# Designs tried in a protein design chat: VH-VL binders against Phosphoglycolate phosphatase. Part 28

Target 1, 238 residues: Phosphoglycolate phosphatase, of Staphylothermus marinus (a3dnn7)
Amino acid sequence: MIRLAAFDIDGTLTINRSSTVLCLEAIDALRKLEKNGVIVVLVSSNALPVVVGLKKYIGLSGPAIGETGALIYYGEEEIVATTKYSAKQAYLDVLEKYNEYVYGSWQNMFRLHDYALKIRKQYLSKDNEIYSLIKEYVENKYPYIKVGYSGYAIHLTPKDTGKGKALKQIMEKHGIRREETMGVGDSIMDWEFIKETKIKVAVANADPELRRKADIVTTKPSGYGVVEIVEKILDKPP
Key: E = the ipSAE of ESMFold2; O = the ipSAE of OpenDDE; V2 = 0.75 times the mean of E and O plus 0.25 times the DockQ between their complexes.

## First folded at step 9 (VH-VL; framework fv_felzartamab)

Design a4 (from p67 with heavy chain S30D D31Y; at its last look DockQ between E and O 0.03; V2 from the best seeds 0.00; counts 0 for: pae E 13.6 > 2, placed apart)
Fold by OpenDDE, look of step 9:
Parts: sequence; structure tokens; C-alpha cells
Structure a4 (fold): chain C 238 residues (1-238), chain A 119 residues (1-119), chain B 107 residues (1-107)
Amino acid sequence: as target 1 above (238 residues)
Amino acid sequence: QVQLVESGGGLVQPGGSLRLSCAASGFTFDYYYMNWVRQAPGKGLEWVSDISFSGSYIYYADSVKGRFTISRDNSKNTLYLQMNSLRAEDTAVYYCAREYWDSSGFDYWGQGTLVTVSS
Amino acid sequence: DIELTQPPSVSVAPGQTARISCSGDALPKEYAYWYQQKPGQAPVLVIYEDSERPSGIPERFSGSNSGNTATLTISGTQAEDEADYYCQSADDSGTYVFGGGTKLTVL
């Protein structure tokens, strides 16, 4: 049986990929999963306080992953870092060099390992070019940092961690086998943890590459896709 | 009632090709991984290949990699195994077997179809 | 590739307990599954996920997993239990493997 389900937040549990508003139906679906004994894990590149806050007020008791896997919250005031490194210096260098194109996320005040950059509005049409520029600069100068782009922010993350690593640690801690897991997301960045699960799910409006990689693509977008897949799991055919 | 029915087996010469089919009924086909398992005469069971819900993920035993191709048509509730470059050691009864989402066991099996590779 | 090792044969008197072992390095991390196969028939799943019994399987069938060894136990063995038994597991690469099979003879 499925014992653990991991969900991305932005674009996955929201009403769509352009909104940060939670899909209430999706929230109910997650609660239903937990009520049925499934460990629900929120996975995000956001600062850990944001993820933990959401988890708390959603009413979930499972672990939370923040900072692109760099931090895990297990509850009861237990936080585990999956890396000893920080991208802070790389972040500062990028700000100094490329502040014309990008600015720091407010969440960076609350980040320890993974740092996020936002693309300025006037350059959003060139987001991929800017991402490539920053990626090349950072990865050449800082060999221990990897650069990703979720469509929401550019993330500088230590190479020895990630969403996949964090999820694996959670699985090990709870004695969860791979075949007992499901992963759901909307971004190619989510593939890192989704690929570690047996049931690999992309929502309907997910990145094309994620949809191609996923085993299941929902018919509904974002949070509504989450509702769809949760119902499918709970209402198993004979 | 769950039913799996294999077909397509027969006699073929070494180096030849054969295509097996497995017709599924009595359950939602795309809710299950599907597998091929074979058994040589008087020998044990050998896993051959599996295919995920939509066919996005496929795995093969090393003994058949590059020669066999597993596929499925969910609209027809049918599993396939294309076998090329057949060898004498491929002689076996071939079973299709169902695997559910959250299990790695095979809870239903077909009756099997015999493939004989001989000159 | 993972490997699972079973004894080639096990003999038991009617009413006695039969135990069939399956050993492999992957078993501490992966579930074991057991199949019964009678002559001329397809295999039947008798134990899944180490110790779970499918519907329709007699209660005398049980499974356990400790260390690198899974064990199928048949308590109060009956004549109809005479068959070949196979263990099965998986590895992280997505491949499955069967044990060599055990012929259970009811004397």
C-alpha cells in the first residue's frame, strides 16, 4: 500500500501555476490521505518556515522539506540539515554582478543553505537566458553549487543535497520502501524527488518535460490534479 | 473476475521472432504494472520484463535486453511481448502477471503460452 | 542483480510444519513474495510483503522476514500443499528476481 505521498507546493497545491492561492479541495484531499494513514510530505524550495507554516495550518503532521531539500522538519522542534554547505556567498556574488536582472527573495533572510533569486519584471521575457547566464557564472565559480530554475525563482543549492536526498532520508527514517511511495509535482525541478517514488505523477499543466517523465499525468491542473490522483489512490479498483 | 489470457506462443527457429499477447479483463488495466515471467521446461520461474501504468517505465532482465520489447495498449487492455533474435534458451512457458500500484508482487497470472525455439 | 537462494527440496509429514527459506542480500530492504505452483498450473501468490496473506489463502500459510532471510511457513501441512514454492523480490533498479524454487513433498 501507499504509505507516503510527497507533494510540491507552488503550482501543485495551488489553484494554478500563476497563483499562490491554495486549492482548498487539494488541501482537503491531503487531509484525507493523512486520515487514511498516509504520511504526507510537503516538498518545496521555499524557506523552511514557509513550508512548516503551511504544513501546520493545513493540518498535516508529516515531515516538511524546505530550501530545495537542504532542510527537513520532522516536527517537535526537530530540524535536520542535509548539507553543511551554503550558497550564501554565491548569492551575494550574483547580486553584485547581475542586480540589473535579478533581485533577492525576501525569504533569503530566513534561508541557511539554498538561496533564491527573482527575475525583474522587465526581463521576464528573457528568463531562460538570464537563468543560463547565472547558472554558467555560479557553477563555474562555485563547483559545489548547482543552479536550478522553477519558473518562480532561480535557486542556488549545494550539490550534495536536493529534494530527492531529503525525501530518501525521510523514507529511511520512517521505514518506508520505495514501492510504498507517490510523488506529485508541476515543475521539472520536482523530478528530483518524484523519480525516487514508485508512482510518479505530474499535474496536467506541469512542465512538458515533467509530463513526459511522469508515469501518470492528471487531467486536471495543479491542485485539482492533486484531488484527482488522491481520489484515484483512495478509491482503488478491485 | 480478473482474467489474463496469453496467446501467440508456438514453434520458432533460432534467430526468429515471435509476438506474445496478454488479454486482460475484469479489472482496470491501467491501474496495474504488468509483467512477463517465463518458465523453461522443468525449471524455475524467471522474471522477464515489466511495464508501468502508462508504459513510461520499462525494465528487462539482462537475459533478454536488446532482444525483447514489452508494450501495452491500455485502450485494448492488452500486454505485448515482442521477442526477436530468439535462442534455444528462450524456450519456456510465458506468463503475464499483474502487479498493483503499491505492491511488487504478482497477484494474478495467466495460464501461460508455450514458446519453443528449436531448429 | 540480486540473488535469492532457496533449498531445492523440503519434506514434511502431514500435519507437521514446513518451513521454506529464501536468502538474499536485498531482503532486509525489499519485500519478499511467495508463490505456490502445482504441476501444469500457473503460480499462485500465497504471501505478499513478507507476511501478508491474500484473500483465499489458508491461514496455515504465513510468512516472515528476518535479516537476509525470508521464510514461508506452512503449519499443519496437508497433502494438497505439495507443490513448488518460489520466493520473489526486487532491487532498486526496478528488476525482479525469483528464487530457484523449493519442491515441498508431503510424505
Scores: ipSAE 0.394, ipTM 0.780, lowest interface PAE 1.9, mean pLDDT 94
Fold by ESMFold2, look of step 9:
Structure a4 (fold): chain C 238 residues (1-238), chain A 119 residues (1-119), chain B 107 residues (1-107)
Amino acid sequence: as target 1 above (238 residues)
Amino acid sequence: QVQLVESGGGLVQPGGSLRLSCAASGFTFDYYYMNWVRQAPGKGLEWVSDISFSGSYIYYADSVKGRFTISRDNSKNTLYLQMNSLRAEDTAVYYCAREYWDSSGFDYWGQGTLVTVSS
Amino acid sequence: DIELTQPPSVSVAPGQTARISCSGDALPKEYAYWYQQKPGQAPVLVIYEDSERPSGIPERFSGSNSGNTATLTISGTQAEDEADYYCQSADDSGTYVFGGGTKLTVL
């Protein structure tokens, strides 16, 4: 029986991979999991207040993971960092050096460990080149920082944390075995937390590499895929 | 600065028992999964068991299930392996290994302690 | 239940590229990890998560995982690279497994 289900937000709970609009049917599916006693964990690179706000307004009682795993919200008096490092210095350095190409995410004023850069509109056609330059620069100069890009923002994240580490800590705290878990996402960057779960799910429009690694690939995209998998696990448990 | 020091190895007769310890220092012990890995003389590595942060997740290789018990004491920064009903095939150097922060990678190893099971 | 198959030995001349393979049915779904073990010493992690290098491991070490096969590649092989190399992975049952090991000889 599944006791914990972890979901990425952007591209997984949204209507598609290019919008931040939530799929309302997916939200209803998460509420069904909640009502059936499944711990629902939102796993995101967004600042923690964004993730916590979303979980609360959906009506989820489970923990929330923000800042690419660097922060776990268990409750108002229990917010836990999973790293002692911060990417703030590396972020400020990149912002100074690459100001022509990038600017800081509005969410950075709410972040402690993971920092995001946006590529300026006039340079989006070169986004992979800019990402590669920043990755080379940061990872050489700040060996404790990793640089990621999934098409939304360039993230500078401490190497000693990640979505997978945070999810494992939640599972440990709740006494939940891997065999009792499911992970759902749309990006190869989600593999980090999905690989820590028993039932590994990719939505239909997920990155090809994630689809190859998953146990289940849904037939519907993004949030509609979430509806599909939730109905399957609540209807016919293993 | 990270150190793992195994102890408690020695000579024991088949059917006997032995308790291994691994003293950890230089890192926050209770943030890591811990593992035992063994290597028979002249042979390859064999994973034996792991234990999660709080001990809620424990797994064993089939070859030791029911005979070995892994445990940890986070207040003492110490990992243990209780080995019962020992067999000649359990003869090996036993390593304590810290599990890489992203699971399934062993980033720091002790120097090992030799267990010899012989009559 | 996972089996990881490695060749028992690989020989390479100094300065040449060594490739050590690791085959297993779990590798499409699981990361591969590589350890170097010199005689009388504990193993040392040299590659994690298929292709990542821990701090302090020379850049000549690289890794890949495609299909059922993970590969450790040592470019410009040096005499000090002579060692046993083990691949490792995990499965859904919570079991970890090592390959049988490959003796790398640098002549």
Scores: ipSAE 0.006, ipTM 0.486, lowest interface PAE 13.6, mean pLDDT 89
ESMFold2 (binder alone), look of step 9: mean pLDDT 91; pTM 0.940

Design a5 (from p67 with heavy chain Y57F D102S; at its last look DockQ between E and O 0.03; V2 from the best seeds 0.00; counts 0 for: pae E 14.5 > 2, placed apart)
Fold by OpenDDE, look of step 9:
Structure a5 (fold): chain C 238 residues (1-238), chain A 119 residues (1-119), chain B 107 residues (1-107)
Amino acid sequence: as target 1 above (238 residues)
Amino acid sequence: QVQLVESGGGLVQPGGSLRLSCAASGFTFSDYYMNWVRQAPGKGLEWVSDISFSGSFIYYADSVKGRFTISRDNSKNTLYLQMNSLRAEDTAVYYCAREYWSSSGFDYWGQGTLVTVSS
Amino acid sequence: DIELTQPPSVSVAPGQTARISCSGDALPKEYAYWYQQKPGQAPVLVIYEDSERPSGIPERFSGSNSGNTATLTISGTQAEDEADYYCQSADDSGTYVFGGGTKLTVL
């Protein structure tokens, strides 16, 4: 029986990977999971206030993971940091050196550990090259920072944390074994937490690498894929 | 600096028992899964057991299930391996290894402690 | 249980490129990890998550994963690189598995 289900937000709970609009059907599906006793965990690289806000207003009571796993909100005003480090200096250096290609996310004002960079519009066609450039620079200069790219933003994250670590901590806290979990995402960055779950799910329009790794690939994209997998789980509990 | 130091190895007769310890320092011990890996003389590496942050979740290799018990004391930054009903094939250097965050690899290893099971 | 297969030995001349393969059915899904072990020493992680290099590991070490095979590549192999190398992965049951190890000899 699935006792915990973790979901990415951007590209996973939205109508598609190019939109930030939530799929309302997906939201209803998550609510149904909770109603059936499943702990629903939102996992995101977004600043924690954004994740917690979404969790609250969409009516979920489970933990929330923000800043690429660096912060966990357990509710009742409890926030736990999964790292003692910050990528702030690395972020500032990248801005100084590569401001032609990237700019800081507005959310960085509300970030403590993980910092996000966005690629300028005129360079979006070269996003992978820019990502590689920044990754090489940062990881060579800052050995305690890892660089990831979600397709939405480049993230500088302390190496001693991540979405997977955060999810494992949540599982430990609630006494939920790996065998009782499901993970759903759209980005290869989501694999970090998805691989820690029993039922590994990629939505239809997920990164090719994630789809290859996943146990289940939904037939519908993003939020509609979430609806599909939730219905499947509820109809045929493992 | 991360450091892992194993102890407790020695000579024991078949059917005997031994308790290994691994003292951890240089990191927040409770934030990591810990593992035991062994290596028989002249042979390859073999995973033995792992334990989660607080010890709630434990896994064993089939070769040691029912005989070995992994545990940890986070207040002492120490990992343990209680080995019972020892067999000759358990003869090996036993390493404690830290698991890399949410990954399934081992980023730091101790120097190992030798366990010899012989009559 | 998953199995990982490595060649028992690989020889390379100094300055040449060494490649060590690790084959297993789980590797398309699971990450590969590589360890270097010199005689009388503990293993050292040299590659994690298929292709990531830990801090302090020389740039000449690289990893890749394609299909059922992970590969450790050492470019410009040096004498000090002579060691045993082990690949490692895991299954869904939480069991970790090592390859049989490869002895790299630098001629």
Scores: ipSAE 0.776, ipTM 0.901, lowest interface PAE 0.7, mean pLDDT 94
Fold by ESMFold2, look of step 11:
Structure a5 (fold): chain C 238 residues (1-238), chain A 119 residues (1-119), chain B 107 residues (1-107)
Amino acid sequence: as target 1 above (238 residues)
Amino acid sequence: QVQLVESGGGLVQPGGSLRLSCAASGFTFSDYYMNWVRQAPGKGLEWVSDISFSGSFIYYADSVKGRFTISRDNSKNTLYLQMNSLRAEDTAVYYCAREYWSSSGFDYWGQGTLVTVSS
Amino acid sequence: DIELTQPPSVSVAPGQTARISCSGDALPKEYAYWYQQKPGQAPVLVIYEDSERPSGIPERFSGSNSGNTATLTISGTQAEDEADYYCQSADDSGTYVFGGGTKLTVL
């Protein structure tokens, strides 16, 4: 049986991959998992207060992962860092060197380890080229930092942490085996945590590479795909 | 009432081909991973292959990779195993087994169909 | 490829407790599953996820998984429990493996 279900937020719980508007049907599905005793974990690159706030207003009691895995919220007195490093120096360097193409995410003032850059609107058509330039620059100069791009923001994250490492720590703390878990996402960068779960789910509009790696590809996109998979889990008891 | 019924077994010469079928009933076939498991006469169980709900993900044991092809037709509730380049060591009873999609256990098995590879 | 090792045979007197071991390096992180197979019949799942019993399996069947060893326990063994027993486990690369099987004899 599934005892833990991990979900990405942007592009997965939203109405589509281009908006941050939540799919309310998906939120209801998460509440049904909670009611049935499944530990629901939100896994996100957002600053921790954003993820924790969302989990609380949805009514989820499980831990939350923020800053691309660098921080885990277990409760008011138990916030755990999964790295001692910070991408802050690399982030400031990139802003100085590449300010024509990128600017800092508003969330960075609430971050400790992972830092996000937004590509300026006039350069979005060349987003992959800009991402590649920044990745090459940062990873050569700051060997302890990795650079990722979700289609939403470019993230500078310490190499010794990630969504997968954070999820594994949660699983060990709760005594949950991989065989009892499901992971759901929309981006190839979600593979890092999804690969650590037994049931690997990609929503219908996920990156092609994620869809190839997943066990299940939903027939509906984003949050509507979440409804689909949650209904299958709750309708299929052992 | 879950039922799995294998067919298509028989006698075949080395290097030959055979296609196995497994007819499923009593459950929503498209909600389950399906497996082939074989057992040589007097020997233990050996996993052969599995296939995901839609057929998007397929895995094979190394002993059959490149020679066997698993497939399914969800509109007909049927699992298939195409067996090519058969060898004497492929002689076995072949079982169709249902894998509960939230677990790795095989909760229902067919009665098996015998494949004999002999010159 | 993961490897699961079972004793070839176990003998028990009727009414006594039978224990069948299954050892493997993957078992601390993977579930064990147990199957009963009577002569000329297909296997039947008797224990899933280490210790859970499917509907219809008698309460005398129980399972555990500790360290590198999973154990199937049959308390109050009956004559109809005489069968071959297989353990099975999985990894995330899509490979499943069965143990070599244990013949349980009830004398």
Scores: ipSAE 0.007, ipTM 0.464, lowest interface PAE 14.5, mean pLDDT 89
ESMFold2, look of step 9: ipSAE 0.006; ipTM 0.463
ESMFold2 (binder alone), look of step 9: mean pLDDT 92; pTM 0.943
ESMFold2 (binder alone), look of step 11: mean pLDDT 92; pTM 0.941
OpenDDE, look of step 11: ipSAE 0.771; ipTM 0.899

Design a6 (from p67 with heavy chain S104H G105A; at its last look DockQ between E and O 0.01; V2 from the best seeds 0.00; counts 0 for: pae E 17.8 > 2, placed apart)
Fold by OpenDDE, look of step 9:
Structure a6 (fold): chain C 238 residues (1-238), chain A 119 residues (1-119), chain B 107 residues (1-107)
Amino acid sequence: as target 1 above (238 residues)
Amino acid sequence: QVQLVESGGGLVQPGGSLRLSCAASGFTFSDYYMNWVRQAPGKGLEWVSDISFSGSYIYYADSVKGRFTISRDNSKNTLYLQMNSLRAEDTAVYYCAREYWDSHAFDYWGQGTLVTVSS
Amino acid sequence: DIELTQPPSVSVAPGQTARISCSGDALPKEYAYWYQQKPGQAPVLVIYEDSERPSGIPERFSGSNSGNTATLTISGTQAEDEADYYCQSADDSGTYVFGGGTKLTVL
């Protein structure tokens, strides 16, 4: 029986991967999971205040993961950092060198460890090339930083943390075994935490690599896929 | 600098017991999953057991289940392997290995300690 | 339990490209990891998550995964690369598995 379910936000709980609008049906599905005793964890590369805000107003009581795993919110004003490092300097260097192609996320004002870069509109058609360029530069210059791309932003993250590490810590804190967990996402970056779960789920419109790795690929995209998998899980006897 | 140092190996008779230790330094021990991996003389690597951050979750290879017990003392930065009912096929160099961040890689290994089971 | 199969040995001339395969049903769903072991030494991680290099590992080492086979590639092989190489992966039961190992000889 599933006791914990972790969900990405962008592209997973939204109506599609090109929208930031929440799928209301997916929100209802998460609430239903929680009402059935499942710990629902939101996992995101967004700044922690954004994730915690969403968690709060969605009405979830479970932990929240922000900054690509660098921060965990356990509630009751408890925040835990899973890293001692910051990608701030790397971020500043990237801005100095590659400001033609990228700009800083507004959320960086509220970030401590993981920093996000946005690709300028005129270069969106070359997003993978830009990502590769930045990745090579940063990872060669900063051996303690890893670079990922969610499809929404390029993230500079300390290597000693990640979404998987954060989820594992949450699992252990709550006494949840791997066999009792489900992970749902849309990006290959989500594999970091999804691979730590028993039921590995990719939504229909997820990255090809994630869909290939997943145990289950939903028939519906993004938030509608979440609804689909939640219904499936709740229909199974404990 | 990350360092793992195994100890406790030696000669033991079949059916005997032995307790291995792995002293960790140079990193926050409690932030990592830890593993035991062994290698019989002239043979390949064989995963033995792992243990989570606080020891809440443990897994064993089928070959050692019921006989070996992995544990850790985070206050002492030490990993343990209690080996009971030892068999000749348990003869091997036993390595302590740290599990990589957010992955299933073993990024640091000790030098190993030799366990010989023989009559 | 998963099983990983490696060739027992691979030979390559200095400067040439060495390729070591690792086949298993768990691939490509599970990541492959590669370790180098020289005589009398502990294993050293050289590739993780199919194709990622740890810090300090030379760029001539690379990894890939296609179908049910992971491949360790050493371009411009050097004498110092002569060693045993092991692939490793995991299953959903929480256990890890190593391949049988491949002896790489640099001629």
Scores: ipSAE 0.533, ipTM 0.840, lowest interface PAE 1.5, mean pLDDT 94
Fold by ESMFold2, look of step 9:
Structure a6 (fold): chain C 238 residues (1-238), chain A 119 residues (1-119), chain B 107 residues (1-107)
Amino acid sequence: as target 1 above (238 residues)
Amino acid sequence: QVQLVESGGGLVQPGGSLRLSCAASGFTFSDYYMNWVRQAPGKGLEWVSDISFSGSYIYYADSVKGRFTISRDNSKNTLYLQMNSLRAEDTAVYYCAREYWDSHAFDYWGQGTLVTVSS
Amino acid sequence: DIELTQPPSVSVAPGQTARISCSGDALPKEYAYWYQQKPGQAPVLVIYEDSERPSGIPERFSGSNSGNTATLTISGTQAEDEADYYCQSADDSGTYVFGGGTKLTVL
């Protein structure tokens, strides 16, 4: 029996991996999980207010994970940090040094621990090169910070936190065993939280590396894959 | 109060067709799997078919595959069974039953509707 | 294809214990469910998931599933327990099957 289902947002609940438009059918599937007593957790690198706003307007009562796991919002407006470190100083340093290539995400004024950079449009064809340059610089100068790239933004995040750590804390607080959980995502960066779940799901258009590690790869992409797996779980759950 | 009310049964000749309906009330219909189960007069229960919340997941007993079609209309809280190419052995009381997704128990049943297939 | 085999009848004196068996190849891997049916009535769930009792079902009803056999046990059997009893199970392909039924007579 699944008591908790964790979902990434971008590329998983959206219509595809290149749009931020939500798949309405996937949203309906999340509401069905909610109605059936499953705790639905959104797991995201977005600023916490973005994730909390989304969960509230969808009608989900479960906790929300923002800032790549650095912050957890519980359903009584209790906000818990999973790290005492912040990437703010590293972020400001990168902005000063690499202004030609990147600018700050609009969400950063709402962030405490994890900070995001956007690659300027004229450099998107060399995004992996720019990411590698910033990663080398930051991780050498700020050894407590890790640098990731989702294809959406470059994230500077404290090393002692992550989506997996945050999800484990939620599971412990709610008395939920790994055997009672499912995780769904589209990126190898989602493996960090998906590996902490029993049923490991990758959507059809997920990174090849994630698809290789998953227990289930859906036949449909992104949000349509979410519909597929939710219907399977609710119709004949394992 | 949970209620399931079947209708559409009757007398039909072999090779004929009938459409059964099951009207649901007292619960959120779209949150449950639904089943058809039949019982020939004086005989035991035989599972016929099930359908998932949205209708995306459907199974049939081998005895009815290709002849029966299960469907649901969640906006009308109604389950359907279209029965084609009817045979004498399809003569039975047809029950609709609610299935709880977690336990797979058939926890509420209607009173049934009789289908008689006879010359 | 799964088959569930039940004895066609069981007789018990009032106050005694009745045991109704259900045998099948699916039962080591699947749950057993039990339904009571009185004449002219729809079935009523009495045991689910091998041994769980729904709210409103008397404590004298219990169930077990071991090896290839599930068993419905009625302790202190009463006249109102006279009915047909069906076991049911599933396989992992999403299909369900009922046993042939057992008529319990309380004399």
Scores: ipSAE 0.000, ipTM 0.408, lowest interface PAE 17.8, mean pLDDT 89
ESMFold2 (binder alone), look of step 9: mean pLDDT 91; pTM 0.939

